# Designs tried in a protein design chat: VH-VL binders against Nuclear factor of activated T-cells, cytoplasmic 1 (NFATC1). Part 22

Target 1, 183 residues: Nuclear factor of activated T-cells, cytoplasmic 1 (NFATC1), of Bos taurus (Bovine) (p98201r389to571)
Amino acid sequence: PSLPALDWQLPSHSGPYELRIEVQPKSHHRAHYETEGSRGAVKASAGGHPSVQLHGYVESEPLTLQLFIGTADDRLLRPHAFYQVHRITGKTVSTASHEAVVCSTKVLEIPLLPENNMRATIDCAGILKLRNSDIELRKGETDIGRKNTRVRLVFRVHIPQPNGRTLSLQVASNPIECSQRSA
Short names: E, the ipSAE of ESMFold2; O, the ipSAE of OpenDDE; V2, 0.75 times the mean of E and O plus 0.25 times the DockQ between their complexes.

## First folded at step 4 (VH-VL; framework fv_becotatug)

Design k5 (at its last look DockQ between E and O 0.08; V2 from the best seeds 0.00; counts 0 for: pae E 3.1 > 2, placed apart)
Fold by OpenDDE, look of step 4:
Structure k5 (fold): chain C 183 residues (1-183), chain A 121 residues (1-121), chain B 107 residues (1-107)
Amino acid sequence: as target 1 above (183 residues)
Amino acid sequence: QVQLQESGPGLVKPSETLSLTCTVSGGSISSYYVHWVRQAPGKGLEWLGVIYWSGDTDYNTPFTSRLTISVDTSKNQFSLKLSSVTAADTAVYYCARGGYRSDWSGYFDYWGQGTLVTVSS
Amino acid sequence: EIVLTQSPDFQSVTPKEKVTITCRASQSIGSNIHWYQQKPDQSPKLLIKYASRSFSGIPSRFSGSGSGTDFTLTINSLEAEDAATYYCHQSYSLPYTFGQGTKLEIK
């Protein structure tokens, strides 16, 4: 069976597992347009960078953490139509990541390693603002890009189960305002 | 075993730029988060800003337009520049370690001895 | 910014007495409070991290407690060398902020 769609609502807790944001992002992050230079990775409100941890996982196999940009103000959380995650690389980044695209949504794949207690520091993710002309509107999309400037970092993990099924968890960060400069 | 030491001119004229250096010994500066904190004479502690191991920075709001923190890896030093100084900027300035690159500590475990900077004409 | 208010501002105490210093945050900060000791003409020294965790090398007479908005630094049996100003510090969010300090004098 296929993995849940990105617009599916998933729990943060299931059985012994909990996907938790240990360190929240700052409330503001200046997103950049594709034609502009990167403005760096999202920072944590407490300092440093956001972090996520999967609790209750006792297996030795690593997992993949998925990160995408989601809505902050919609009734149901879904991929944001006007913002995408931007992969940050280079010597300024300590966390490895791989960029993928799922149904026109950019997704960063970050390893969760048992030797790191299934914790990941998110210093590899910026936020890209799409221009109206570059936006492929989904059917039924009514949001106006200029007015919808708040996003959330959305994290997913898929845990293989002994019965052959996959258990999927999701957690979303506090809202991030992307229209203003970071303090 | 890590040590931090502030250095710079003890006297700066109003409207000029205050420049300080924090020299780190016993470790590589590229491994640390380093904060700057100041203390006016007879007053409390004020957080100025932080430089990340990556070179990124965060500044306290009142100083965003005047403060620049940078790093010189070749000298194993951090730098603080505060422009347009006034008498209100007279203080002992400290650099302090705030954790390793993989672990933001949230606290300051190692401090420099501090250096007094007096702003006076 | 988060405001930290310490109490008292000043205290004069006799050696061997128990001393309690409080720090109140303007909002809940969990356990993201740290305590420092600063003696005259010296740099601050970390005593307690994250409300209740003793830093390495700190005498056992120093302890911290609290969560949310109300925190306490306790010196169980005051020594003459404990004369200093004590500061609480929050790391819940940037900008970092400190309490105004509590000056402790020994009679």
Scores: ipSAE 0.456, ipTM 0.819, lowest interface PAE 1.2, mean pLDDT 92
Fold by ESMFold2, look of step 4:
Parts: C-alpha cells; sequence; structure tokens
Structure k5 (fold): chain C 183 residues (1-183), chain A 121 residues (1-121), chain B 107 residues (1-107)
C-alpha cells in the first residue's frame, strides 16, 4: 500500500516514536503571491527558525521529513486550499531541501539524519498564496472574498517497520496568520 | 557502475560565460544529487553548488549571481554556466555525485575526471 | 559558513610510519566530515565518510575518528602510493566546504 493521503489524520506519537516541533514558528508571516518576490522563510519569534525532531528513532537509516501548509480553522487538518509551501534558497539557508507535488499540494522534503540526531532546522520554507484565479478554479466556486488566511506548518515522517509496514506520524504547528494587510 | 564525464571549451575570454556539461552513464540521471567543485591551479577544492533530483539548486554564496546549474534528463546531462568570468575563474572543474535520491548522502562517491578551463584574453 | 582548518599543510614522511592529519571545524558538525585523497593530476577519491566509516575498497591502513569540531585521518604504515593531497569536507550545512588540504610526500 501507498502512503497516507495528506488529508488523513495521523498521530504525532506511536510506540517509541514521537515527531515534535521543538521550536514553533512566529504567529505571523506575510505570504507572497505567485507574481511577487518571495517574503522569505518562516521564522521563530526569538529569531532563528522552527525546528522539528523525531524522538525514539535508533536506526541508522536516514528519513525524509515532509512539510506542507495545512488549515488552521477547519475542524480537520488538511492541505490548505489557498496557500502552498515554497522552497527558500540563499545565503541565510543552510538546510538542504527540495519540492515535490502530492495531489496538487506542494510538499517540501527535508532530511532527517541520524548524524543530526533526527533534528531539522526549517530555514528553507516560505508560504505562497495562490492567485485568485487559481483559487477559484481549484475550488470550483466564485467566492473570491473568503477570509481564510490562517495556516499551520504540517510535518510528516514515514518510518519503515520490520514487518514491512510503514508507520506514519504527523504534527502541526501553532497557527500562522498570513494576511497581506495589517490592521 | 556510475560514471561522470565533464566536457566543454578549455579556453574562455574574460567577461564571457563559461559553459560545461557533465554526462552521466551507468544509472538514472534524474535520481542523483550532482555537485560541481573546482580547483584553481595549485589550490584546494571549492564547492560551487548542487542540483537535486527535483531540479532544485543551491549555490555557494560568491556564485549566487553568476552560476546556473541545470539538468537535461533526455540527454543524461548536467550543465554548469558561470557568467562574467575573470582570470580568477581559471580552474579544473569537476562534477561529482552526492548520492541517490533517498539516501541524502553528504559525501561525494563518484567524481568526473575534471576539465581545465582557462580564462585568458 | 563553516571553515575547516587542516594541519599540517605539508609533511614529508618515511614509508611504514604512522601519519596523522587533523581537521578542525569552526563549529560543531557532529560526524558530518568526509576525507578524500587526490593524487597529482587525478580526481579526488573518497576514503572515509561520516568521520569514521571506510568507503568500499579502501585499504584498512586508512582510518578516521572524531566528532564535533576535531577530526583525524590516520594512515597506519604509510605506503609509497599514499603520496597525495588529503582534504576534509563537511556536509553539515550549506554551503559545503573543504579544508585547505594536507600534502604528503615520501622521503
Amino acid sequence: as target 1 above (183 residues)
Amino acid sequence: QVQLQESGPGLVKPSETLSLTCTVSGGSISSYYVHWVRQAPGKGLEWLGVIYWSGDTDYNTPFTSRLTISVDTSKNQFSLKLSSVTAADTAVYYCARGGYRSDWSGYFDYWGQGTLVTVSS
Amino acid sequence: EIVLTQSPDFQSVTPKEKVTITCRASQSIGSNIHWYQQKPDQSPKLLIKYASRSFSGIPSRFSGSGSGTDFTLTINSLEAEDAATYYCHQSYSLPYTFGQGTKLEIK
């Protein structure tokens, strides 16, 4: 079988394993539009960047941490219809990453290495606001005026098990307000 | 067995663009991390940048405005372009494999033989 | 940016002797250090990955050790063919960097 769909609800801990956000993002991050330049990577409040760690993993094989942008105001966590993760590069970024697409949702792949104690600094992730035409097309609706501007960073890891099954964990960040305008 | 081979003009004039190709044999090119490394005559190794299996890139800081690394899977090739070259860009240029897609290897296990590029009027 | 400083820069060594080359990182990098050998007019060849893991086909006289900021490449009972320049390389963070190199010559 295939990996869980991005809208499936998954636990953050199971057996010996726990996927944890060690440093939370700031509560605000201005997303950029596709026609604009990047607004930079999501940051933590006290400076620096969010960090994520998988606890309880004692094997020597590297794993891949997935990151996508999820909903903050829905009763169920799912990929956000209006925001996508965007890969950030440049002088201030030290973490390797690359983008993939899963069912029309961008997913950032980031290494979790035993050599780094299964911890990743998320200095490579920004937030892209989909343009209004794309939002209408993807939703199949004409309600452009929706005020759905809060997101969460959603992290997943898939851990191969001895029995051939895969154990999947997910954790979501505190909400992030992505409004384009201040009060 | 994977093999990498660099090719391109050995002489480039100042202010022009240096263009190199890395041809890969013995594996799927779209699954590799490929790095470019150079070595000025009599000097050490300098990492230039990487292209991931996704086509994304990262460049060493001094080269971010001048360097482009790309991939053409239909030709089993990676390419390097370095614009606005000077005599300081004279070096042997290597392409090297950083690993297969899922292993996130940080070491370079296979290197091309290198190609000397001289920047001179 | 992480600076790797090797020592010595140059060493003349008698065959059969033990040779030790060090690499110091400007910040802790765990075990994310790799060692390469480069003979004149040749491409670098991987010797040791992740501080202490020997690459396939590398003679057992080559070994690596260390973690954090201080790393060592050791050649037990040096052979004439080991005359080369040796580089350390960190993969802990971008940009990746190399040490300045250590040239070994046989006396």
Scores: ipSAE 0.418, ipTM 0.797, lowest interface PAE 3.1, mean pLDDT 87
ESMFold2 (binder alone), look of step 4: mean pLDDT 91; pTM 0.942

Design k6 (from g65 with heavy chain Y53W S101T S104K Y106A Y109I, light chain S91Y; at its last look DockQ between E and O 0.35; V2 from the best seeds 0.00; counts 0 for: pae O 9.0 > 2)
Fold by ESMFold2, look of step 4:
Structure k6 (fold): chain C 183 residues (1-183), chain A 120 residues (1-120), chain B 107 residues (1-107)
Amino acid sequence: as target 1 above (183 residues)
Amino acid sequence: QVQLQESGPGLVKPSETLSLTCTVSGGSISSYYVHWVRQAPGKGLEWLGVIYWSGDTDYNTPFTSRLTISVDTSKNQFSLKLSSVTAADTAVYYCARGYRTDWKGAFDIWGQGTLVTVSS
Amino acid sequence: EIVLTQSPDFQSVTPKEKVTITCRASQSIGSNIHWYQQKPDQSPKLLIKYASRSFSGIPSRFSGSGSGTDFTLTINSLEAEDAATYYCHQYYSLPYTFGQGTKLEIK
């Protein structure tokens, strides 16, 4: 069966499993335009980078952690119309990642490995601000991004179950302000 | 038991298109990524590309203009086409399975390989 | 693209010896590496995935280690049937690449 759409609301805890953000991102991250150089990866408030862990998973198979940029409003959590995740690579980045596109939303795929206790350091993700000409507004949206500058990091994991079904978990970070102001 | 079997012509003329199939037997393929890898005589392994069950592909950069990988789910078959071949494309061609619950890139089952010779 | 450099290219070995093959990546790749064995005229066979995870059915004399840029495949107490070419393979980023191979030969 297909995986839940990115705007589907999912729990962070189900049965023995919990997906947790162990280290939250800073409350500010200056996003970049595609024509600029990267502003680097999202940082944690105490230094370092955010981290995410899946608790309760005891199998030996690696899983995939998905990351996309979501809305910070309290109405519904959904892919952000004006910001996309940006893959960061290089000598200082230790965490593998792959980009995928799901319905025009970039998603990073990051390994959750049993040998790392199903914990990933998110040193591989930056935030890209879309140009107004590149924005695909979802039905009912009229905001062009000028005042919609808060995001959340949204993490998902899909856990195969013995019965052939997939259990899906989601957790969102504290809000991140992406306006041009320095953090 | 899942098995992979490559098939196709063993001889291809220069400038023509090399066309191969990889047939999956003994199991469902909906949980698999399928990769193509080649090995020139006496040389090492070269990754060509991957296809996901969804039909999405990723290709090795030198091959993006010449390579097409596809899937026919009704036949449990994957296909490779490499256009405008030269003698440098002479190799044994393998298809290999990556299981969906594994992290990307692990090839746990390989076909037996098929030699394709590019010669006039 | 990420270059994997294996050492040695060739090694003549005696049964029961411990054999070590190295793979060095041109940049940090965490643990995103696999090891394969290829005997003459045969397809490659997965030995080790994710740097250190033994694949099902692989003899316990095969082990892998390392992270970052330096990885090792170890064969404890080599057997005659271990004569083959060994490849490391990275999946950190596209395009996926292999090392050039290490050929082991029994004396």
Scores: ipSAE 0.014, ipTM 0.566, lowest interface PAE 8.1, mean pLDDT 84
Fold by OpenDDE, look of step 4:
Structure k6 (fold): chain C 183 residues (1-183), chain A 120 residues (1-120), chain B 107 residues (1-107)
Amino acid sequence: as target 1 above (183 residues)
Amino acid sequence: QVQLQESGPGLVKPSETLSLTCTVSGGSISSYYVHWVRQAPGKGLEWLGVIYWSGDTDYNTPFTSRLTISVDTSKNQFSLKLSSVTAADTAVYYCARGYRTDWKGAFDIWGQGTLVTVSS
Amino acid sequence: EIVLTQSPDFQSVTPKEKVTITCRASQSIGSNIHWYQQKPDQSPKLLIKYASRSFSGIPSRFSGSGSGTDFTLTINSLEAEDAATYYCHQYYSLPYTFGQGTKLEIK
């Protein structure tokens, strides 16, 4: 079955299930341009890295957590036009992930394992800043968010149901300022 | 009933490109991740790389410059190309299946493997 | 990369004995470890998933345990057909890696 579009509004809780951000990201993370080197993964305000957990799931099958960069200041949460999630790799990254593209939005897919209590540590996600000029060249792009430097980490999980349907949950982090910090 | 089968030349000369095909039968390839693993004679298993349902790939670090994994959905086949081979690349090469949707990280189905010998 | 170290490398055992194979990870990987059996001239076969989950069709004498960095594969009562090399495998982070293998011979 087809999954909900990324601009669809989804609940964080349904029935016995709740998708929760256990550890929030820091309020600031300087995004990097494509021409720049990676600035590493988003870190947690409490130290380490953000974490997400699906509660109420009692099945033995693993699930896939989706992560994309969303808007922070819009009335309705949607993929951010000027920021994309960036997959971080290397020896410092513990959590396995792979990158997919959904309707021109980069999405990181991360395993949720019952053995880990359906919890994932997000040490594999950076933030890429797209050039304004490149975005403006896209047909139909009328986003006024060129100067909007605030984003949220958006997490989704899709839970297969016994009736063959899929239950989709979503949770968004606190806002992250992606511009360079003032001295 | 899903099966994987490796095929390709059993002999490759040094500096040439090793090309293998993994043919999937009994199921849709779009539902799978496909991993390539090799085993040198008398040695252990070495993970080479993976191709995801999206067509994206990840390679083991030593092979990033020489390894290419691809998919042909019309033929239900995955391909491995390893360039600039040396004697060290002599091994039995396996393709193995992982699931796309539920992150079953274990390789539950393996091909029979195909021996590739690099020799002049 | 995550290094998996198995112990022992080789073991010669008598049928009906209990066999334990250990796999140690260079860092904590939760339960993201799998076990494979490979008989001579055959492909690897999945035995145990995620440290302790038996794969379909695997005899009950095979079991797995452990979490974090230390994992164990146990054959409760060895059968002659169990002569093989056993590998642990982590799917926690890239690159995915295997243990060096443990060869079991039966006397």
Scores: ipSAE 0.015, ipTM 0.583, lowest interface PAE 9.0, mean pLDDT 89
ESMFold2 (binder alone), look of step 4: mean pLDDT 89; pTM 0.931

## First folded at step 6 (VH-VL; framework fv_becotatug)

Design m1 (from k5 with light chain Y96W; at its last look DockQ between E and O 0.09; V2 from the best seeds 0.00; counts 0 for: pae E 2.1 > 2, placed apart)
Fold by OpenDDE, look of step 6:
Structure m1 (fold): chain C 183 residues (1-183), chain A 121 residues (1-121), chain B 107 residues (1-107)
Amino acid sequence: as target 1 above (183 residues)
Amino acid sequence: QVQLQESGPGLVKPSETLSLTCTVSGGSISSYYVHWVRQAPGKGLEWLGVIYWSGDTDYNTPFTSRLTISVDTSKNQFSLKLSSVTAADTAVYYCARGGYRSDWSGYFDYWGQGTLVTVSS
Amino acid sequence: EIVLTQSPDFQSVTPKEKVTITCRASQSIGSNIHWYQQKPDQSPKLLIKYASRSFSGIPSRFSGSGSGTDFTLTINSLEAEDAATYYCHQSYSLPWTFGQGTKLEIK
């Protein structure tokens, strides 16, 4: 059984489960180019870092939270072509993460642990800006996509069900402006 | 349990730099978010800024050009530097814990005793 | 910044009376309000976190309520030791801000 594609629309609630962003990111985060230094992890407007929690999960097995950068202004949420999640490394990371690539989209995999009440603090994710010229050449992206500098943090979790199926939930953050200086 | 204690000169001249240290005991400095809050004599509380366990910082807007918060892991200490002080900077300065590295608490659960800094010529 | 306005600024109360202190936020902050007690020559002490959750070790006579913009700290049956200045604090967004304080004196 394959997992749903990243451009699929998924609910944030299903049955007893709810995937919720407990702490929203700041409205601005200066994304960095690959040729320049990282701007660090996305911070929360409240201070600290964004956080996500899966509610209603009562099993003892941990799950994996997926994080990727999505569109903010499209009718349907999809991976953003010009921005990618950037894994923050070193002493700035408190939560374990693994970087994966799904259909040319970088995805951070973060453990959700029952011992942490299935909550994750997102201090391991920055935002990388890709070169417009490179993306346009590769994917034939439209001008509207190129000019879109707002993104959302998109979180997914896949919950195994007793019937052998997988229940997938998704939640997206408030929009983040990536072209402006961080406040 | 964790304890915080402020220390530094109680008197600073105008235009000089106010320097304070917050010593943490009962836990690793790299485990906490630590805030600085001050209180002018007979006045309320004012949030100055925060340093993350990672070393990142956020400052209150009026202090962005004058305030520096840093960490010394080897000494298990945080530092506050406020440059170009005036009489308006006279206050009791507190360091306070704002959560563990894995969880931003959103409140101050442990405070230092505070240290009075007077700006006077 | 978010402005927190407390009421009243000062209150003189007889022991065993019920005391209510209000805190109004300039915008909706959900439940991101916290209450502190500060006695003279002491550092602030956390009483209530996130509007209504009592902090560990705090007497049951202290309680908090409210959501959105209007919040209340209640002291049920005031004790002499409760003479202090009380502050509300918001952590909804940076910069964090405090109310101006409410000073309680015991008659």
Scores: ipSAE 0.520, ipTM 0.844, lowest interface PAE 1.1, mean pLDDT 93
Fold by ESMFold2, look of step 6:
Structure m1 (fold): chain C 183 residues (1-183), chain A 121 residues (1-121), chain B 107 residues (1-107)
Amino acid sequence: as target 1 above (183 residues)
Amino acid sequence: QVQLQESGPGLVKPSETLSLTCTVSGGSISSYYVHWVRQAPGKGLEWLGVIYWSGDTDYNTPFTSRLTISVDTSKNQFSLKLSSVTAADTAVYYCARGGYRSDWSGYFDYWGQGTLVTVSS
Amino acid sequence: EIVLTQSPDFQSVTPKEKVTITCRASQSIGSNIHWYQQKPDQSPKLLIKYASRSFSGIPSRFSGSGSGTDFTLTINSLEAEDAATYYCHQSYSLPWTFGQGTKLEIK
């Protein structure tokens, strides 16, 4: 069995399990272009960084939390055409992560450890604005990103079940405005 | 059985680049997380950095501008380059396995034998 | 950066006695601590993972305990071959760090 596509609508709660954003991101994060220096990691509303926890998981096996950048203003949640997650490194980052690609969407993989109560602090994620030449436009879409500047952080976890099947959960953050200009 | 072996020149001149390889035998490295750790003579262990199966890296803060960790899967090798070395970089250098993509283990279960690098003019 | 402080730095011990080594973290790290043994001229060897879980093939005289900030490695009946330096190591947050080491010698 294959994992659900990133545009597949998934619940945040199923059976005993709930994937929850315990600390929401700030409503504004100025994304960077490929040619700019990084704008750092997404921050939380009260300072600090967002955090995510899987509730109801009592097994001893670690899991992987996936993070990608999704739409905020579409009726259906899907990977954002103009923004991608960007991995942040350096002395301010305490959380291990690495990038992967699922289809054409960049995804951060982050550990969810029983030893950390299945909770992760998201201090390793920034937002990259794609160049016009790199943008994957959907059928009929002509916008080059000037008006489509709101995103959500989208988190997924895939929980192996005893019967060999996989239970998949998803939760999306409050919207984040990524405009290049501020004040 | 998986084994790791460090190799490289034992002597390096100040201001030059220290280059080491970690050769893996008894398995494929395509899913490994590999760490580098060093130990100055008579001193404790110092974590230098990690390379994930994806090719991403994290480096300890003092080394972010000088250290490069890389992988060559065709040779089953990991590499470490440390630029602008000084006598303070004299140490035994170890490579160690920290886990697999599907396993986020935080401990080092396999260590190389270590290789001494001396920085001297 | 999480600092791990071990105690004692050095201890002379007679065989058959119980030895305890402590490791204190500068902040709570749950159970994300691991213990290694390093004999002279050898690479480190994993003894205990995640505070209290013995690694495969480790003699039963080695045990670990603790959670949060205070951790202990115990050798319940010391053998002569246990003369070595012992390190704790945290994997809770980057950068990963080691304690300064505890050297055990046999009298």
Scores: ipSAE 0.581, ipTM 0.844, lowest interface PAE 2.1, mean pLDDT 88
ESMFold2 (binder alone), look of step 6: mean pLDDT 91; pTM 0.939

Design m2 (from m1 with heavy chain S105K, light chain R53K; at its last look DockQ between E and O 0.04; V2 from the best seeds 0.00; counts 0 for: pae O 12.2 > 2, placed apart)
Fold by OpenDDE, look of step 6:
Parts: sequence; C-alpha cells; structure tokens
Structure m2 (fold): chain C 183 residues (1-183), chain A 121 residues (1-121), chain B 107 residues (1-107)
Amino acid sequence: as target 1 above (183 residues)
Amino acid sequence: QVQLQESGPGLVKPSETLSLTCTVSGGSISSYYVHWVRQAPGKGLEWLGVIYWSGDTDYNTPFTSRLTISVDTSKNQFSLKLSSVTAADTAVYYCARGGYRSDWKGYFDYWGQGTLVTVSS
Amino acid sequence: EIVLTQSPDFQSVTPKEKVTITCRASQSIGSNIHWYQQKPDQSPKLLIKYASKSFSGIPSRFSGSGSGTDFTLTINSLEAEDAATYYCHQSYSLPWTFGQGTKLEIK
C-alpha cells in the first residue's frame, strides 16, 4: 500500500498511538546555503536537541521516523519549497540517520527503537536554504514562500497494522525562524 | 474564550455581491485559521474556503472565480465576498475557527451563530 | 474531492438505546475524520476529533472509532437532548468535505 503524500494532513493521535515532540527546537536557526556549508544541527529551546517519541507502541519491531522541513505560516502544512532538511554527520552526532528524497523533498529517516522507548533525539538535522531564483522558476510555486523564512520540523511515522493497513501519524514543531542568527 | 459572529445583509439580489463579516472576540485574529462554511435550507454543510493567519487563502473549486476571503486586523474581522449570486447561494453562512497559528487543527472547534442570506429579486 | 457517505440518513430511536452512525470515505483518509452535532437553528458543535478523540466538554456517551475509510460515531445510551443532525467531516485533503448528515429523532 502507498503511503500518504507529504502534503497530506495527518493526525498526531490515532488509537493508542501518539507521536509527540518531547523537546521543541529553538525559535531561531540560521539556515545555510549550499555554498556556505553546514551550520550544525537544530538545537532545543530547553537545551540540547529536539526529541520525538511515539507513545502507545508495544511491538518489538523498530520503526522509522521521517523528518522533513515544512511550512509554518502560509498554507496547510506541506513541504517547504525553499528549505530542505540537511543531514548532519560527525563525531558529535549520536543519532543514526539516512537521507532520502520523496517527491523532490529531502527526508531524514531516523530509527525508532523499542529499547529506547521509541524516542529519538534529533541531533542530526540541519536546515538548507535553497536559492530563490531556482525555486521561483518552478511552475506552480507561489510567491509567498519566497518571503516566508519560517519553517517547522515535521515528523512522520508509519505503523503497520494487523489488518495489513498502515497507520500514519504526523507532528510538527513550533515555528523556526531561519533568516536570523541563532540564539 | 474566543467567539465568532457573522454579520451582513440578509437579502441580496441576483447577480449582486454577497458580503459578510466575521467578527472575532476573545483573541487576536492573527492567531487563527478561519474557514467559511454554508448550509442551504434543509441541506448539509458545504466548505467554501479558508484564510490563513498570514492572509493567504484557499477556496473550494466551484467558488474560485467568485469568492474572496480577506482579513482586517485593525478591526479583528474576516470578510467574505461572493459575487454573481443566484438563488443557489441562499444559505446560512458560518465562519469557524480551524486551529491556531502554530497548530493546524483540521477541525472546527468554534463556530459563529451563522447568518442567513437569501438571494431573491 | 473526497466523498463522505453517512448511514443511515434518518433514524428514530428510543431513549437509553445505543445508536451508531457510520461514515464511509471514498478513499483512505487515515484518522482525519471529525464529527459534529447540529440542533435545529443552531450552529454545528464539535463532538469527536480525529476519529476517536472526544472534544472538551462532550459527554462520555459519545465516542468515535475507525480508520482508513470506515468510521463510526456511537452514542451509548441516548438522551432526549441528543436529537439532532450529525455530520462527519474530513480534513485529509482540500477541499474539505462533509457527509450528507444523519438525522436522529427521539421517540
């Protein structure tokens, strides 16, 4: 069965399950251009890094948490046209991840492990700013995105069900301003 | 708590423009997503469109050419304009809240009382 | 657009009975279904959000269940004040749509 598109609206709660952001990101994170190099991972407002947890999951099999950069203000939550998630690697990163592309949107896939109580610390995600000129030339994109410098971290998880269906949950962080210096 | 109230003329002539206002109290207008929903007499509910707190809008397909939703932050009001009305546009019109700025709810938690608009010669 | 079909259209019930209303979506919408109660000359009132979560202030006799395409609103032990029309609503994708409504009358 096909998974919901990234621009579909999904709940954070369903049945016994809840996908929740336990630790929110800081309100500011300076996104970087591809030519500038990485500016590090998004940090948490409470210190450290953001964290996400799936509640109500009692199975022994691990799941995959998906992370992409979404809109904050302008429309229904969808992938942001001008910002992409950037995978952070290095000795300071404790969370495993791999990068995938879904319909031209970068997605970080992070394991949710039962041994970690289905919790993940997000120390592996930065934010990449795409060139306005490149995106504005794309058919179907609105101008509102060009002026919008606020994003949200969007998390998804897909839970296999006994009936063969897949239950999909989504939760979005508080807005992050990407044009200003990080606090 | 937040309250929404629709207001406008109860009677509109065919081919004219229906204009309604939704006044919000108990909260800042810039904090909400607001939808317009209508209900023809004895019929079900029909979603017309939404305005985001940023002022951007999305409309239901049948209304894209003649519906305009706008916001006036100075008055804490939303507006609906539906042009070229016919008898088919006779309905109770509701404004409803669909979430907070930071959280798209996907449901309508607060509704106005609704205002009846009759299209007649 | 996503079409929501409710069943039944009308039901006459006795107080204290259990009532079930079904809403079927034309495609899978996960749990993006919501239920409203509308009494005559009143605006709709939110009962259940995202298939199974009761809204604040809603009596415990109201509950929702389902996922994918089939959803159910249940009133356990109907009260006289529950006479109303009930609507399901999907927010999975634009345009948002409603079921045609289920009218409950109390005998």
Scores: ipSAE 0.000, ipTM 0.551, lowest interface PAE 12.2, mean pLDDT 90
Fold by ESMFold2, look of step 6:
Structure m2 (fold): chain C 183 residues (1-183), chain A 121 residues (1-121), chain B 107 residues (1-107)
Amino acid sequence: as target 1 above (183 residues)
Amino acid sequence: QVQLQESGPGLVKPSETLSLTCTVSGGSISSYYVHWVRQAPGKGLEWLGVIYWSGDTDYNTPFTSRLTISVDTSKNQFSLKLSSVTAADTAVYYCARGGYRSDWKGYFDYWGQGTLVTVSS
Amino acid sequence: EIVLTQSPDFQSVTPKEKVTITCRASQSIGSNIHWYQQKPDQSPKLLIKYASKSFSGIPSRFSGSGSGTDFTLTINSLEAEDAATYYCHQSYSLPWTFGQGTKLEIK
């Protein structure tokens, strides 16, 4: 199926459905370069991890939650040119996930299960800072945007409809400051 | 119908690497999630890990440093490698289908027949 | 890690009787529990998915119930072929885990 481009503006609710971030991330997360070890998963302020829930879905089929890193300081929400989502594995991770690439943007795919009330705990996602040599600029984008160190977690879900169309929802987190400086 | 069959050497020496394959018949594996589960003689079932359609993996904590699960879609095969084996790794090894990209399943609907691997000590 | 504790470990049973096997999770897992039957020298066979949903082709004498932390597999009219070991399995969080098993033997 032809899914909306990642830079297309999508609502967080439509008809009976609402995609919500139930637990927001902390306002700071030090991203890592590809040449260094991971800085771990994005956390919530009170400990734990962000969580996302799709409300209003009453069917029995699982869905896939998409997660990518988006802009916080641009006029429009779009994939961040300098940061990408990074899959976290290991003892502290309880949530299944896998990576995919959509138009040069890494996207994390995470289950939304009716048996979990369409709720996912996001303990599987970190943030990777791209090297200057790896940055693919979009039309009109300049290198001065590399000083843009604030991001958002952007979540999408695509809900098959009886008429064969797909209903797509998107919600973005509060901004996250990813500065590499100790602060 | 989909069938899974494990194969590999039945006897492996201590400190070596055991290597198993899971061959899938009756369908393409390019979108499957496959799990490995083992059962020591007279004991219960132990989940080892999973490989997703993307090639990403998750491993049970004790196995993180020794276990590698992989997929070869051209051969319709999944592979398991467990390094530095000891007598404690003697078990029947199963591959099992959990789900696929468009269908996240929490249960195993198809199991292989299992293959016994004995570590010589 | 979520620990699943089954009860009993072993039960000697008479045909046509009702048999109940329990599984207790160390934390709430909603309905993310599955039941398998394993006969000697065979692979496990899925009976019940998501606590109470019978898998395709499973005899109606098998049923499951429960939510949260306490789950039950019931065999309403035991047949001799039901002698096997039964396992519960949680899929709520990684790592996935199994109960220790319940062996049923025919008297």
Scores: ipSAE 0.647, ipTM 0.862, lowest interface PAE 1.8, mean pLDDT 88
ESMFold2 (binder alone), look of step 6: mean pLDDT 90; pTM 0.925

